VH-VL binders against Type II restriction enzyme TaqI (taqIR). Designs and how they scored, part 9

Target 1, 262 residues: Type II restriction enzyme TaqI (taqIR), of Thermus aquaticus (p14386)
Amino acid sequence: ASTQAQKALETFERFLASLDLESYQQKYRPIKTVEQDLPRELNPLPDLYEHYWKALEDNPSFLGFEEFFDHWWEKRLRPLDEFIRKYFWGCSYAFVRLGLEARLYRTAVSIWTQFHFCYRWNASCELPLEAAPELDAQGIDALIHTSGSSTGIQIKKETYRSEAKSENRFLRKQRGTALIEIPYTLQTPEELEEKAKRARVNGETYRLWAKVAHHLDRLENGFVIFRESYVKSIELFLQKNAPTLSGLIRWDRVAQEALTAP

## First folded at step 1 (VH-VL)

Design m9 (framework fv_masavibart)
Fold by ESMFold2-Fast, scan of step 1:
Structure m9 (fold): chain C 262 residues (1-262), chain A 118 residues (1-118), chain B 110 residues (1-110)
Amino acid sequence: as target 1 above (262 residues)
Amino acid sequence: QVQLVESGGGVVQPGRSLRLSCAASGFTFSDYGMYWVRQAPGKGLEWVAVIWYDGSNKYYADSVKGRFTISRDNSKNTLYLQMNSLRTEDTAVYYCAREYWESAFDIWGQGTLVTVSS
Amino acid sequence: QSALTQPASVSGSPGQSITISCTGTSSDVGGYNYVSWYQQHPGKAPKLMIYDVSKRPSGVSNRFSGSKSGNTASLTISGLQSEDEADYYCSSYTDYSTWVFGGGTKLTVL
């Protein structure tokens, strides 16, 4: 609960609120042509951490999306040229650039939501949180340190899938640790309750997502953010259960046991 | 009123150590990040180190990494700079400064002179 | 030697305007909106004049203004006065979570 962490959160939220989400959706929504896996050299995560997460430590200034994309493009010019020549020979440079811009936008939105959890955590909670690009390679978004142990954090967007077939990389290499899925949804509680009412099979799942949505907030432009009460509920859950937690704590258990709905 | 007062400067031989102190008054010291900035005689300003309000994060200029350590004692409203393996190039007036909006240095001390003789 | 490039000196007459440039790279001035400017009179500690490219702290005259275009930040002093004669330094945050200063500019009011 530091003044610096509170300032970082407020600055990040002002940045998020300044995004013209409606214009971005109209511009990028129809663009779907670049679906090739990006090589390691074009992974935008390190650049997103540098411009949007490093600010938590001592620099609260954030680049707008267009400024970030232009900076990333110039920084990655050689591997971009190689990628475009290899997979999009015969396409116009402008066409491929717009396709990558749309793809980076979708990635940035997801990462900004993850970073909001971390900024909110540092402004509101007492347990230390560690976030770094290196953790992504381990299959987690952050580490939360409890007395004598650490818990992996994975921010989990709305899903209707069962347990993954293969074990998460972090859990495979860090035996005896816990990985907590932190759920969020872009849908409103009202939308999810309506879907639950009309659903033949997934009604209970829609209701759980509606409960998750109840613990989230929205900025004026519609960007979904985590409430102070949300992260404090997670902190309390970890403080009570950390000594006995191991393996994957899936999003539905978190929604039922950690997020106490009014 | 808001003040920062440096002390601990002096003449020291190359290879030795010196510790600088910066005493803060007139504001809630524990709410602010703090900087050390130096200025060699007749030369420009050079950033040396920064420490967060709670002491949890620290950054250093490449020229001093591994030799200098920044620290703070919030109970005493005091900032420190431990300078080890001093070089003649470290000769400068050392200022402590308070962080402003995590981007600038709004309050500066009067400076303390460190002279590393050859 | 300096990481950010400033002219060594600038001159102006009372009542005129002068501009001091501060040029870096996309990894500092061009990449962030964290540029600050400091005024230093001989034998004194620096004083913050501008932060976040263009913002003035309380108590700084509105004759001082800041701007940035690409990799170059600028400090403009309008209605130049004799007490403005001093050294001026720019500073910027960098990609390495460090701070870098300009080499400094001596302003002479003739």
Scores: ipSAE 0.000, ipTM 0.366, lowest interface PAE 22.6, mean pLDDT 84

Design n11 (framework fv_necitumumab)
Fold by ESMFold2-Fast, scan of step 1:
Structure n11 (fold): chain C 262 residues (1-262), chain A 120 residues (1-120), chain B 107 residues (1-107)
Amino acid sequence: as target 1 above (262 residues)
Amino acid sequence: QVQLQESGPGLVKPSQTLSLTCTVSGGSISSGGYYWSWIRQPPGKGLEWIGYIYYSGDTDYNPSLKSRVTMSVDTSKNQFSLKVNSVTAADTAVYYCTTDLYWEGYFDYWGQGTLVTVSS
Amino acid sequence: EIVMTQSPATLSLSPGERATLSCRASQSVSSYLAWYQQKPGQAPRLLIYDASNRATGIPARFSGSGSGTDFTLTISSLEPEDFAVYYCQQYDSWPLTFGGGTKAEIK
C-alpha cells in the first residue's frame, strides 16, 4: 500500500468511470467479430499493458479506447495489411477494421477488469503482486508473492461449465505451486438469486455467483470493480494457507472459503 | 526485425569451460516479452534446449545441464552469454541463440549457429 | 522428461507429392507443440505453433494437426524448397524437448 499505488487506483477508476459503456455496446454489438485467430505479431496484450498498466510510471494519461486502437493499428500496418489481404480479400478495408476494433474492445474490457484487481491489490494489500504481459504465456494474469513462495492468479468471469480437460500451463510447468481463480460476475446479487430460485439446474451455482457479486462494486457507468474487502479477503486466505496450497484453487472454493472473511 | 549472432571459440579442451556470447540487433534485449535462449545440436543429431534468460538476469535451465550451465545478460552491450563448465566430447555441437516471445516455449528468431568442438 | 518420437526418420518423395510427418509424445502435451524446418547449414525456422497455427510468412501448404500425444505435419504439395529436416517440439512441460527429426529428401 503506497500513496503512489492509491493515486494510480483512483486515476484508473476515473478512467473506467468515464467510459461510455452503453455507446460502445450499441456500436460494437451488431458488428460480427473477426473470427480468424490473430497471429502473435497482432496480439494487443503488450499494448494494453503499455497504455493501461505502465502508463502511470511515465506520468501519462490513459488513452481512450478509440485512440488506443488507432495507436495499435499504426504500430502494426505491415502485419495487419498481410493479415487482411490473406484472410479478408474482397472485404471492405473499413469493415474489416471495424471488426477488429470490436474484437479489441471486447479484449480491452476483460483486461481492464484484470488491471483493476491489480491496482486495487497494490493500493490495499501488503503482499507483493507482479503483473506483466509475459505472464499470459504462462497461463496466468498475475503472481502474488508470499514468504518463500508464489501463487498464480487467474481472473475468472462467471461460468457454469465444469473444469477444462487440460491442466493450466502454469501448473504443468511449476508442479507444487498453486493457481487461484479470482471470480467476478457482471450480474447483480438480486439477478443471480432470482435465477437460482427459477433454475431447473445449476441453482447452487447461481447462489455461489450471487455470493461473489456481494463482494463486488460498480462504478457510476456500471463497470464492475473489486472492493477493498475482496482483495483483503484473498490476501488473508493466502497468508493462512499458501505454504500448503498446491494445484488449482477453483473459483467456487474461493467463493466458499476465501470471500467469507471481511 | 530482431537478428541474433553467436560468437566464441570454436575449440575447447576437455574439462575446460565453454563460453559463448549472443549479440542482439534490430531490437533491445531489455524489451519486455522476450526470453533469450540457448539451444544446441550435436553433429547429425537433434536439438537440445539449454536454458532461458530474461533481461533482469532471471534464468531457467534444463535440469540435465543445470549443474554445469550459467547464463548472463549485459544490457549495455545488448548481449547474453552461455558458460558450460567441465566440458566433454558430448558437448560438441552447433550452439544457437534464439528468442522465446512471452515465455511461450517455442522459438521464433534464431542465430546462425556456431560450431564448438571439444577435443584435445 | 517428455520424449518426442518422430516418424519416419527419412521420407523420400518427388516434388508435387503430399508429405505426412508424425510426432508422438511419451505423455500428453495437450496442444503445446511446435514444428520447425531446418535446411543444411541453417538454423531451424518456426513453421507451426500450438499444434495447428501457422507462423507468420509460412505458406498455406503447411498444416499441423493433432492433440494429446499424436501430431501430424502435412505439406499438401511439396515444393523443391521444402526438402529439409523437420523437428517437432513440446512446450507443455519442463524441460522443453524436441523430436529426433524427419528428413524429407528427393527420390
Scores: ipSAE 0.000, ipTM 0.435, lowest interface PAE 14.4, mean pLDDT 85

Design n12 (framework fv_necitumumab)
Fold by ESMFold2-Fast, scan of step 1:
Structure n12 (fold): chain C 262 residues (1-262), chain A 121 residues (1-121), chain B 107 residues (1-107)
Amino acid sequence: as target 1 above (262 residues)
Amino acid sequence: QVQLQESGPGLVKPSQTLSLTCTVSGGSISSGGYYWSWIRQPPGKGLEWIGYIYYSGDTDYNPSLKSRVTMSVDTSKNQFSLKVNSVTAADTAVYYCARGDYGDYEWFDPWGQGTLVTVSS
Amino acid sequence: EIVMTQSPATLSLSPGERATLSCRASQSVSSYLAWYQQKPGQAPRLLIYDASNRATGIPARFSGSGSGTDFTLTISSLEPEDFAVYYCQQYDSWPLTFGGGTKAEIK
């Protein structure tokens, strides 16, 4: 696909590889995140798109997480003060700030994984992909445009639920469309195979997640990313099946029918 | 803790519009993590889900009521509202507002205390 | 729409007894099922979500089980404050639907 898209992917992967994931896990894992709902003014999603979704820019640069958090905080001093005064009156400033930092970090990691799929798609595939913060309101992460139709994309982290919900908001609002779950796991194939051997209940599901893991790569620091072969397999699946696809295409069907190359 | 409170007229005449407002406190209606719902309960009967609104203004209504129902959101007041058009005696019920989760887990918690609306001439 | 059927309509028990309440869905709802308790003049209170998870602050005597179409709410030993109406609710499919309720009354 485009040289600019390839450069954007390479720059984003360099950014992801630079993250000190071990230090962030050490710092944020034990921290109770702020569970209080964030108002619109504090929603970090538009900021994450602004700073990390730069697919069409030559030689984009990306903020490190702490720099991103500082910019988000500084941009929102008044609504942050109002939020803290309303819900955390009497709590230490340091306590609340660290809780919000942990929350934004967890959101950022999820969104960066989602963005990697999109950057990889734009660098490797021919079907157009649309990503925008407004799609979150519809319950999807991206749209892929096929001949005569559009398919919703939802990036799906490892789950052990046997069935998905019958109807997603996107599917309800746009009848006749399809929503495809794009599976990923933070576990290695070896870890999942071992769990399958010891499993009483979820053995087959562990084995299927191990197959998903075989289609993923890891950066030097352990950040999980999508292979070129992964997105090309999804593109081929959509090209072959798009006219007949409707409703939810669950992650296990994707793993079995769409992911055809390791 | 997030709290919800219903308000509106307790008596509505047949053929008129029933209008209720839910005020959210202890949390923001502008959060992307939640849908905001109306549920009603006719006297002595069970619960009926009416509809959801997302902070963006996007709505989904129970098909049984869709032709008569409109929901709206006012993020500046931290409120969302329900209108039921052309009411009849069958619309007499306690009306609850409630918060529902966004995504795979859509149960209701918390609930408002409920407000009784009687439709009579 | 998915129809939720609760049984029995009324359950007459004494304090200390075990209560078992049933909820059946007209088609599979996986584990997307919640249970609510409603006392006269009060709003419903969430007890169980995701078929078996107790909501925050709900006593251990309340437990939920089941998947697919058949679900059960169990109260291991009824306390006086447990005499109320109980509703199940599915959130697998739109529109969201509630059962007709089971009234647990003292006898």
Scores: ipSAE 0.022, ipTM 0.577, lowest interface PAE 7.4, mean pLDDT 86

Design n13 (framework fv_necitumumab)
Fold by ESMFold2-Fast, scan of step 1:
Structure n13 (fold): chain C 262 residues (1-262), chain A 122 residues (1-122), chain B 107 residues (1-107)
Amino acid sequence: as target 1 above (262 residues)
Amino acid sequence: QVQLQESGPGLVKPSQTLSLTCTVSGGSISSGGYYWSWIRQPPGKGLEWIGYIYYSGDTDYNPSLKSRVTMSVDTSKNQFSLKVNSVTAADTAVYYCARGPYDEYLWYFDLWGQGTLVTVSS
Amino acid sequence: EIVMTQSPATLSLSPGERATLSCRASQSVSSYLAWYQQKPGQAPRLLIYDASNRATGIPARFSGSGSGTDFTLTISSLEPEDFAVYYCQQYDSWPLTFGGGTKAEIK
């Protein structure tokens, strides 16, 4: 951990706390996402890394979402025009723009959650973490390096579905390595425990998500973040088990074996 | 040469459980190199993946069917099975068992059974 | 879930002609795409995997190309036995999904 990393985390959390999540939810929730895949020229991930992961200088600040979207749009007028003409001929410009805005917002929220894990890790843990833009192309969010090995990290939002081992490109390319799913949920422990008590199915899964929720914090505006104790629990799990880990370490195993009470 | 063969009743009544077995011959189901799947095809329609099982008993199912489907493996008999609960006419289809390579984490299907038609009717 | 869209639904061609079949994914599947041939009353047969690799025993007239969201199966010169239904399948993401199929029929 370093003082620079701690300052970066604090600055990023201040940015997250400044987001008007209720207004964004109201604005974008009813908007159907543009499902057509974005060509490489329109991929927002490099811009998200540039604006939200880049090392911070004195008095750092992050772009608000609308400003970020406007900058992304203005830099890509030609490829956006080509994309819209090809896939949305006859749709209003305003309609398509709002649809892309909603899509980028959903992407940004997921990426901000992933970046928070990385900022928190760097501020709290000793094992090196690598969060390069190239890793997104491999289907992982970060790499954590242990003595003699590395483990892929994928930040995973609450789900009630099983996932197959073959779904991830990183594991196909890096055989013999491990990919660990880092679970988070937007629901409170109380909400999940109540759902578990009233559940006809998935009761045990609700309780397991409630356990995950107990290891998370929430900013004043409701944005969910990772606690110091969460990432330290993951670090201890990796230090103890990394030499024996291979393949997908699914979120439920992480919740049961890695996450511990502070 | 490895072969897959489906077996089970060709007629199932509505609301009952559809039960099928796939027998693997010429190779071992407990080999770690392969996943074993069920895929179905309603008459005149396309293919729908149902689920997979690994010899360890690890399974996953298509979300559209997950609440009604269970797969199991019997390594001693070199078989894996499919159960679909509470069937309706919409479950009428040719059911295929298939093999996909596990090594290198690939999920295309390189070997298929001949298929078995299951009709759901009263 | 990733939706696979095949076009055209039907190809009417004569033996000896080149067939080009398209498969589009609703989001990138990289190169994790397979093609299958199905004749009436038979199980599907693997033709191509990893977008461009021919499966064992598949004639050289079959070739696959593409990456990301746009994929093509080409049959360089149709033989009578090639008139069948063709399906694409992605295996980048769960659940595994198939296209709706393209029927190649004799003109």
Scores: ipSAE 0.000, ipTM 0.377, lowest interface PAE 18.7, mean pLDDT 83

Design n14 (framework fv_necitumumab)
Fold by ESMFold2-Fast, scan of step 1:
Structure n14 (fold): chain C 262 residues (1-262), chain A 123 residues (1-123), chain B 107 residues (1-107)
Amino acid sequence: as target 1 above (262 residues)
Amino acid sequence: QVQLQESGPGLVKPSQTLSLTCTVSGGSISSGGYYWSWIRQPPGKGLEWIGYIYYSGDTDYNPSLKSRVTMSVDTSKNQFSLKVNSVTAADTAVYYCARGGYEWLDYYGMDVWGQGTLVTVSS
Amino acid sequence: EIVMTQSPATLSLSPGERATLSCRASQSVSSYLAWYQQKPGQAPRLLIYDASNRATGIPARFSGSGSGTDFTLTISSLEPEDFAVYYCQQYDSWPLTFGGGTKAEIK
């Protein structure tokens, strides 16, 4: 693990710890979803990577969410005006702006969790990791390079879906490649264990999510992060199994077979 | 275990205001991530969403009813209420209150329902 | 508003048979779709949320699938208690809208 990568992780964690998550949740929780698909010009993902991933080149400082949103909005006045005029004619500008702000906040929180995995990986693990916004178009969040192969990574928030209805784009294009789901949950082990006790269906799934939760930490403000032991367990799993892995390695298999820390 | 119970007059005269209250028991109206909704079902017909209220007092209403509908919440009594102004025979329906699960910007559907109360609009 | 269309309006089957119920949205609702069961004189009961997740206490014979505009509720083997009206409901955008319902009745 490099000293530079360790400093990058520490800087990013200080940023995450500084977020006023409670105020953001109160502000955006009651806001209705803007359902209309965003055109390519309004995709926030490249900007999130530029601000929160590529900013590590020299003495990085990370924008808080509201500052990031203002910056994103001001750079896109023309395509935003056209989008609003086309799909939200008759709605107030303030209403649509707040709806987009809430949507971008949800996206940003998810992306910050994904970036934490990547920063933690680079600080703690030996296998090279690649993260770039172009990988999202391929249906993955990151690539981890093993001897003679690469494994796709998808950071997967808590889900209760039993089956994949369609094959992932990355797996369709690269036959014989593996894609591994990296699970996380915002719920505490205690909350999930209580849900498991009350559940007639999904009890085993709640208990498995409780196991995942035991491998996660929280910053002072409640932001969920990956432990060093978590990423090292994934690295060991890949070192042991990568030549035999193909297709989708679902989150439940990862929780059962890869997450081995107490 | 959370339970919801509707209450209010079963008969309302045309042009008057329909007023219903939903009492929440077994849980707090202000705890957890939940929206509190009213849904109605005219006899022999399907379900129509009327509106929701969040524990903060924030509301949204079905646009077809927005000019006639008001919802309110009383967290001290663990209740939320519905008023429909200027009623007609078309407002005759079974009225349900329901709790919808909500996690941030995601909404999980309505997992707890009251038993429903029939409101007839007739002279 | 998003219009939800259910088909068929009535499904006549025998116990033990597989039931497939369709729900179509007038525009994409992503996976933000729920299914409810309603028996005469009773409130609706949540069966499925987020298109494919079974609600607490719902038997494994109920499954949901689909995304975007086309959704299916499947009952793998009908039990006598499953003969009821089924509604789909989208929660992708406001106002929330329900389908017209599919009545499953004994043949």
Scores: ipSAE 0.000, ipTM 0.385, lowest interface PAE 19.2, mean pLDDT 83

Design n15 (framework fv_necitumumab)
Fold by ESMFold2-Fast, scan of step 1:
Structure n15 (fold): chain C 262 residues (1-262), chain A 125 residues (1-125), chain B 107 residues (1-107)
Amino acid sequence: as target 1 above (262 residues)
Amino acid sequence: QVQLQESGPGLVKPSQTLSLTCTVSGGSISSGGYYWSWIRQPPGKGLEWIGYIYYSGDTDYNPSLKSRVTMSVDTSKNQFSLKVNSVTAADTAVYYCAREEYYDILTGYSDFDYWGQGTLVTVSS
Amino acid sequence: EIVMTQSPATLSLSPGERATLSCRASQSVSSYLAWYQQKPGQAPRLLIYDASNRATGIPARFSGSGSGTDFTLTISSLEPEDFAVYYCQQYDSWPLTFGGGTKAEIK
């Protein structure tokens, strides 16, 4: 409800709307080869929080992605050299750098979507939200405080996993609390309805993702964002159910139970 | 450095099941950003997309092959497999496995960036 | 399904000549179109995606153009290694479909 939070959301949405998604798609789409796990020293998450999570600033400004990537690279020259020498023997430096740039771009898009949820939450909801990079080590993106308890939030991009991972460090450390998956998809409702109509397996899953897509908005450049009604539906679900919620609340339950409320 | 390699019998009798496996190396099949596909090419003819599988086991198949196709995934071995039931001479083709990155923001489909070398399967008595 | 039609089926040219290959979709695929090159005994290789963007490592002599239903692959000056079969593919709609191919052969 704060004017500061509303201003932060508006400024972040202007940043997201300014992204040249078509140029990034064109540049990074043919680059798909850097799939080796990144060591802890190369984790971009702290840098993404530093440059893009600015909920407490009066007039935040956000780096373009290329500037962000250059700063990340400059801070990590030694561990990057070690990583490249170990895993990309015989590859050109330029090839590996572009591959890491593409990987970090895909990570950044996911994190920007996560941050949009948090900015939207702060602008629209009454329950306090905390977000910090150290929470990622516990497998959560944010923490929502309800009366007398806390609920973990994990922003969940469209997935067709037949089984949700049951082990989660946040749930192990915070027994008796809940971790809620907050679903989003880059596909339109129309695309997902068509997939559901023709699906021979998992037709119900496509329909649930179509329902999720219906509760999302898009900026002019196509960037997917959360509606005010979406986060208010989650807030209502938490207020109504928090005392009885424990363990992993998977995205499909959220889609079925929370997103039916306006 | 991502490589795909097809394996399986080169000869299958009519009415039997054609079974192939694709082994992925240099990258993980257990990723939300990629779909794994089979594409075939009859000798001297064009390419036909058979279907895809996601690492979760979610599949979608070309309706032209209808109920005859099943795909499966083994994430522990970094492999995915194709079965085509009740084969006929029309199923004689080079079979390719291929990777599709789900990067397109509007449609969710994409081109195929990495291909296996292909394996010829002949359906003959 | 969207039917992709390529023409001509065979294109007979000499090295150094310009090649123009056509691909037509039965309904609009916007710009969701890729071109592949296939040499004898090899898997297809991605040349062009999103109708006009060259894939990494593809020489500048290859260019793609078009949108909607009509697409063109142009090779500005044929090299000996360019004599191959070329396929277009749409990824606008399910199921994914390929054209019948155009064979570029030495005259």
Scores: ipSAE 0.000, ipTM 0.407, lowest interface PAE 17.0, mean pLDDT 83

Design n9 (framework fv_necitumumab)
Fold by ESMFold2-Fast, scan of step 1:
Structure n9 (fold): chain C 262 residues (1-262), chain A 119 residues (1-119), chain B 107 residues (1-107)
Amino acid sequence: as target 1 above (262 residues)
Amino acid sequence: QVQLQESGPGLVKPSQTLSLTCTVSGGSISSGGYYWSWIRQPPGKGLEWIGYIYYSGDTDYNPSLKSRVTMSVDTSKNQFSLKVNSVTAADTAVYYCARDEGYYLFDYWGQGTLVTVSS
Amino acid sequence: EIVMTQSPATLSLSPGERATLSCRASQSVSSYLAWYQQKPGQAPRLLIYDASNRATGIPARFSGSGSGTDFTLTISSLEPEDFAVYYCQQYDSWPLTFGGGTKAEIK
């Protein structure tokens, strides 16, 4: 395992564990989502990569969420003003700002989970992983390099609709390559097993998400993270199957075939 | 048992925004694992899926309608809502709200509400 | 988008007869196909999912079969309450799409 990558993972996990998730949940849960799609110039991805992926090179500690949001807002004043005037005329800036704050928090949590996978991968696995904000335009979250080829990855939060998907941009441009969905859930195995028992039509799907949940850990504050065994199972799956893998490898196949039952 | 009920104006003028609300009873909209959808049916025609929302605010919309559609959720009132902007006569339909256990299958439906777009 | 084609548009039968309804997808939907029943003035009711599984509370006379692009809903012996419009739905690919419907009417 790389000492540098292990230290990066530990630093990032300390940051994640420091988040007051309960306070954020109470603050943002009652706030209605800003449903309008954000234009490209308001995309927070480059800022999230700057502060949470590259931060260890420039700054030994990560920004808190509120400081991150204030920084993003201040750098986007003109496009924010245009966006607010176009879609939220008659609303107070305070109201819209809180709605955008809630939206960016949800985005940040998802991206932090994605970054944890990448930090854990770099600390535990041998196959090289590439992560950059430009990959989002290609329809992927990261690339894992196998012998003579690359596999795209998408970190897939629990969505019961993953089976009905149009073909991804990455797969269209690179025929014969593979895209693997890496599942995670915020629910506990116990919650998901209970839902499976009561389900009318999707009991098997709840059971598969329960299996996924068994391969995840939680920090003291409840933040969900990937186990070392999880990423090693994915690496083994890719090494065994890479020459024959093509197209979309859906999360349910990953849960059934790649994740081990400890 | 779960019941869904649509409410909103039955008549909307062309170019205006169509706004409907679905009230859920007998179950919590905040229960994880359930998605909440809008589906419409023009008179004498088939069904068209509009979009879904999860209680967290996560949404996805039919690409044919994505530029004109917004959904929102109010967990305190156990309601979710649909807005369709810039309506035309083609938006005249019975609008249904429906529950999905996350498998793209609609197990409970509202009774439907007819919305007519005319001047 | 996947186009779902149902045939016939209208099926005219008597109570007690066997009904066979067809649904064809423009490309493979594997087994991700559902059937709904809709009576006049009512919302649709889920009958069959995953091509062949009956939803809870659906009578045994309803059965589904097929995979890939060709699917069939069979009602082994029509009851008076079965005269309705039937829709198929695929959920393999975005966006979700429904067939145009088959109306089962009394002869």
Scores: ipSAE 0.000, ipTM 0.417, lowest interface PAE 15.1, mean pLDDT 84

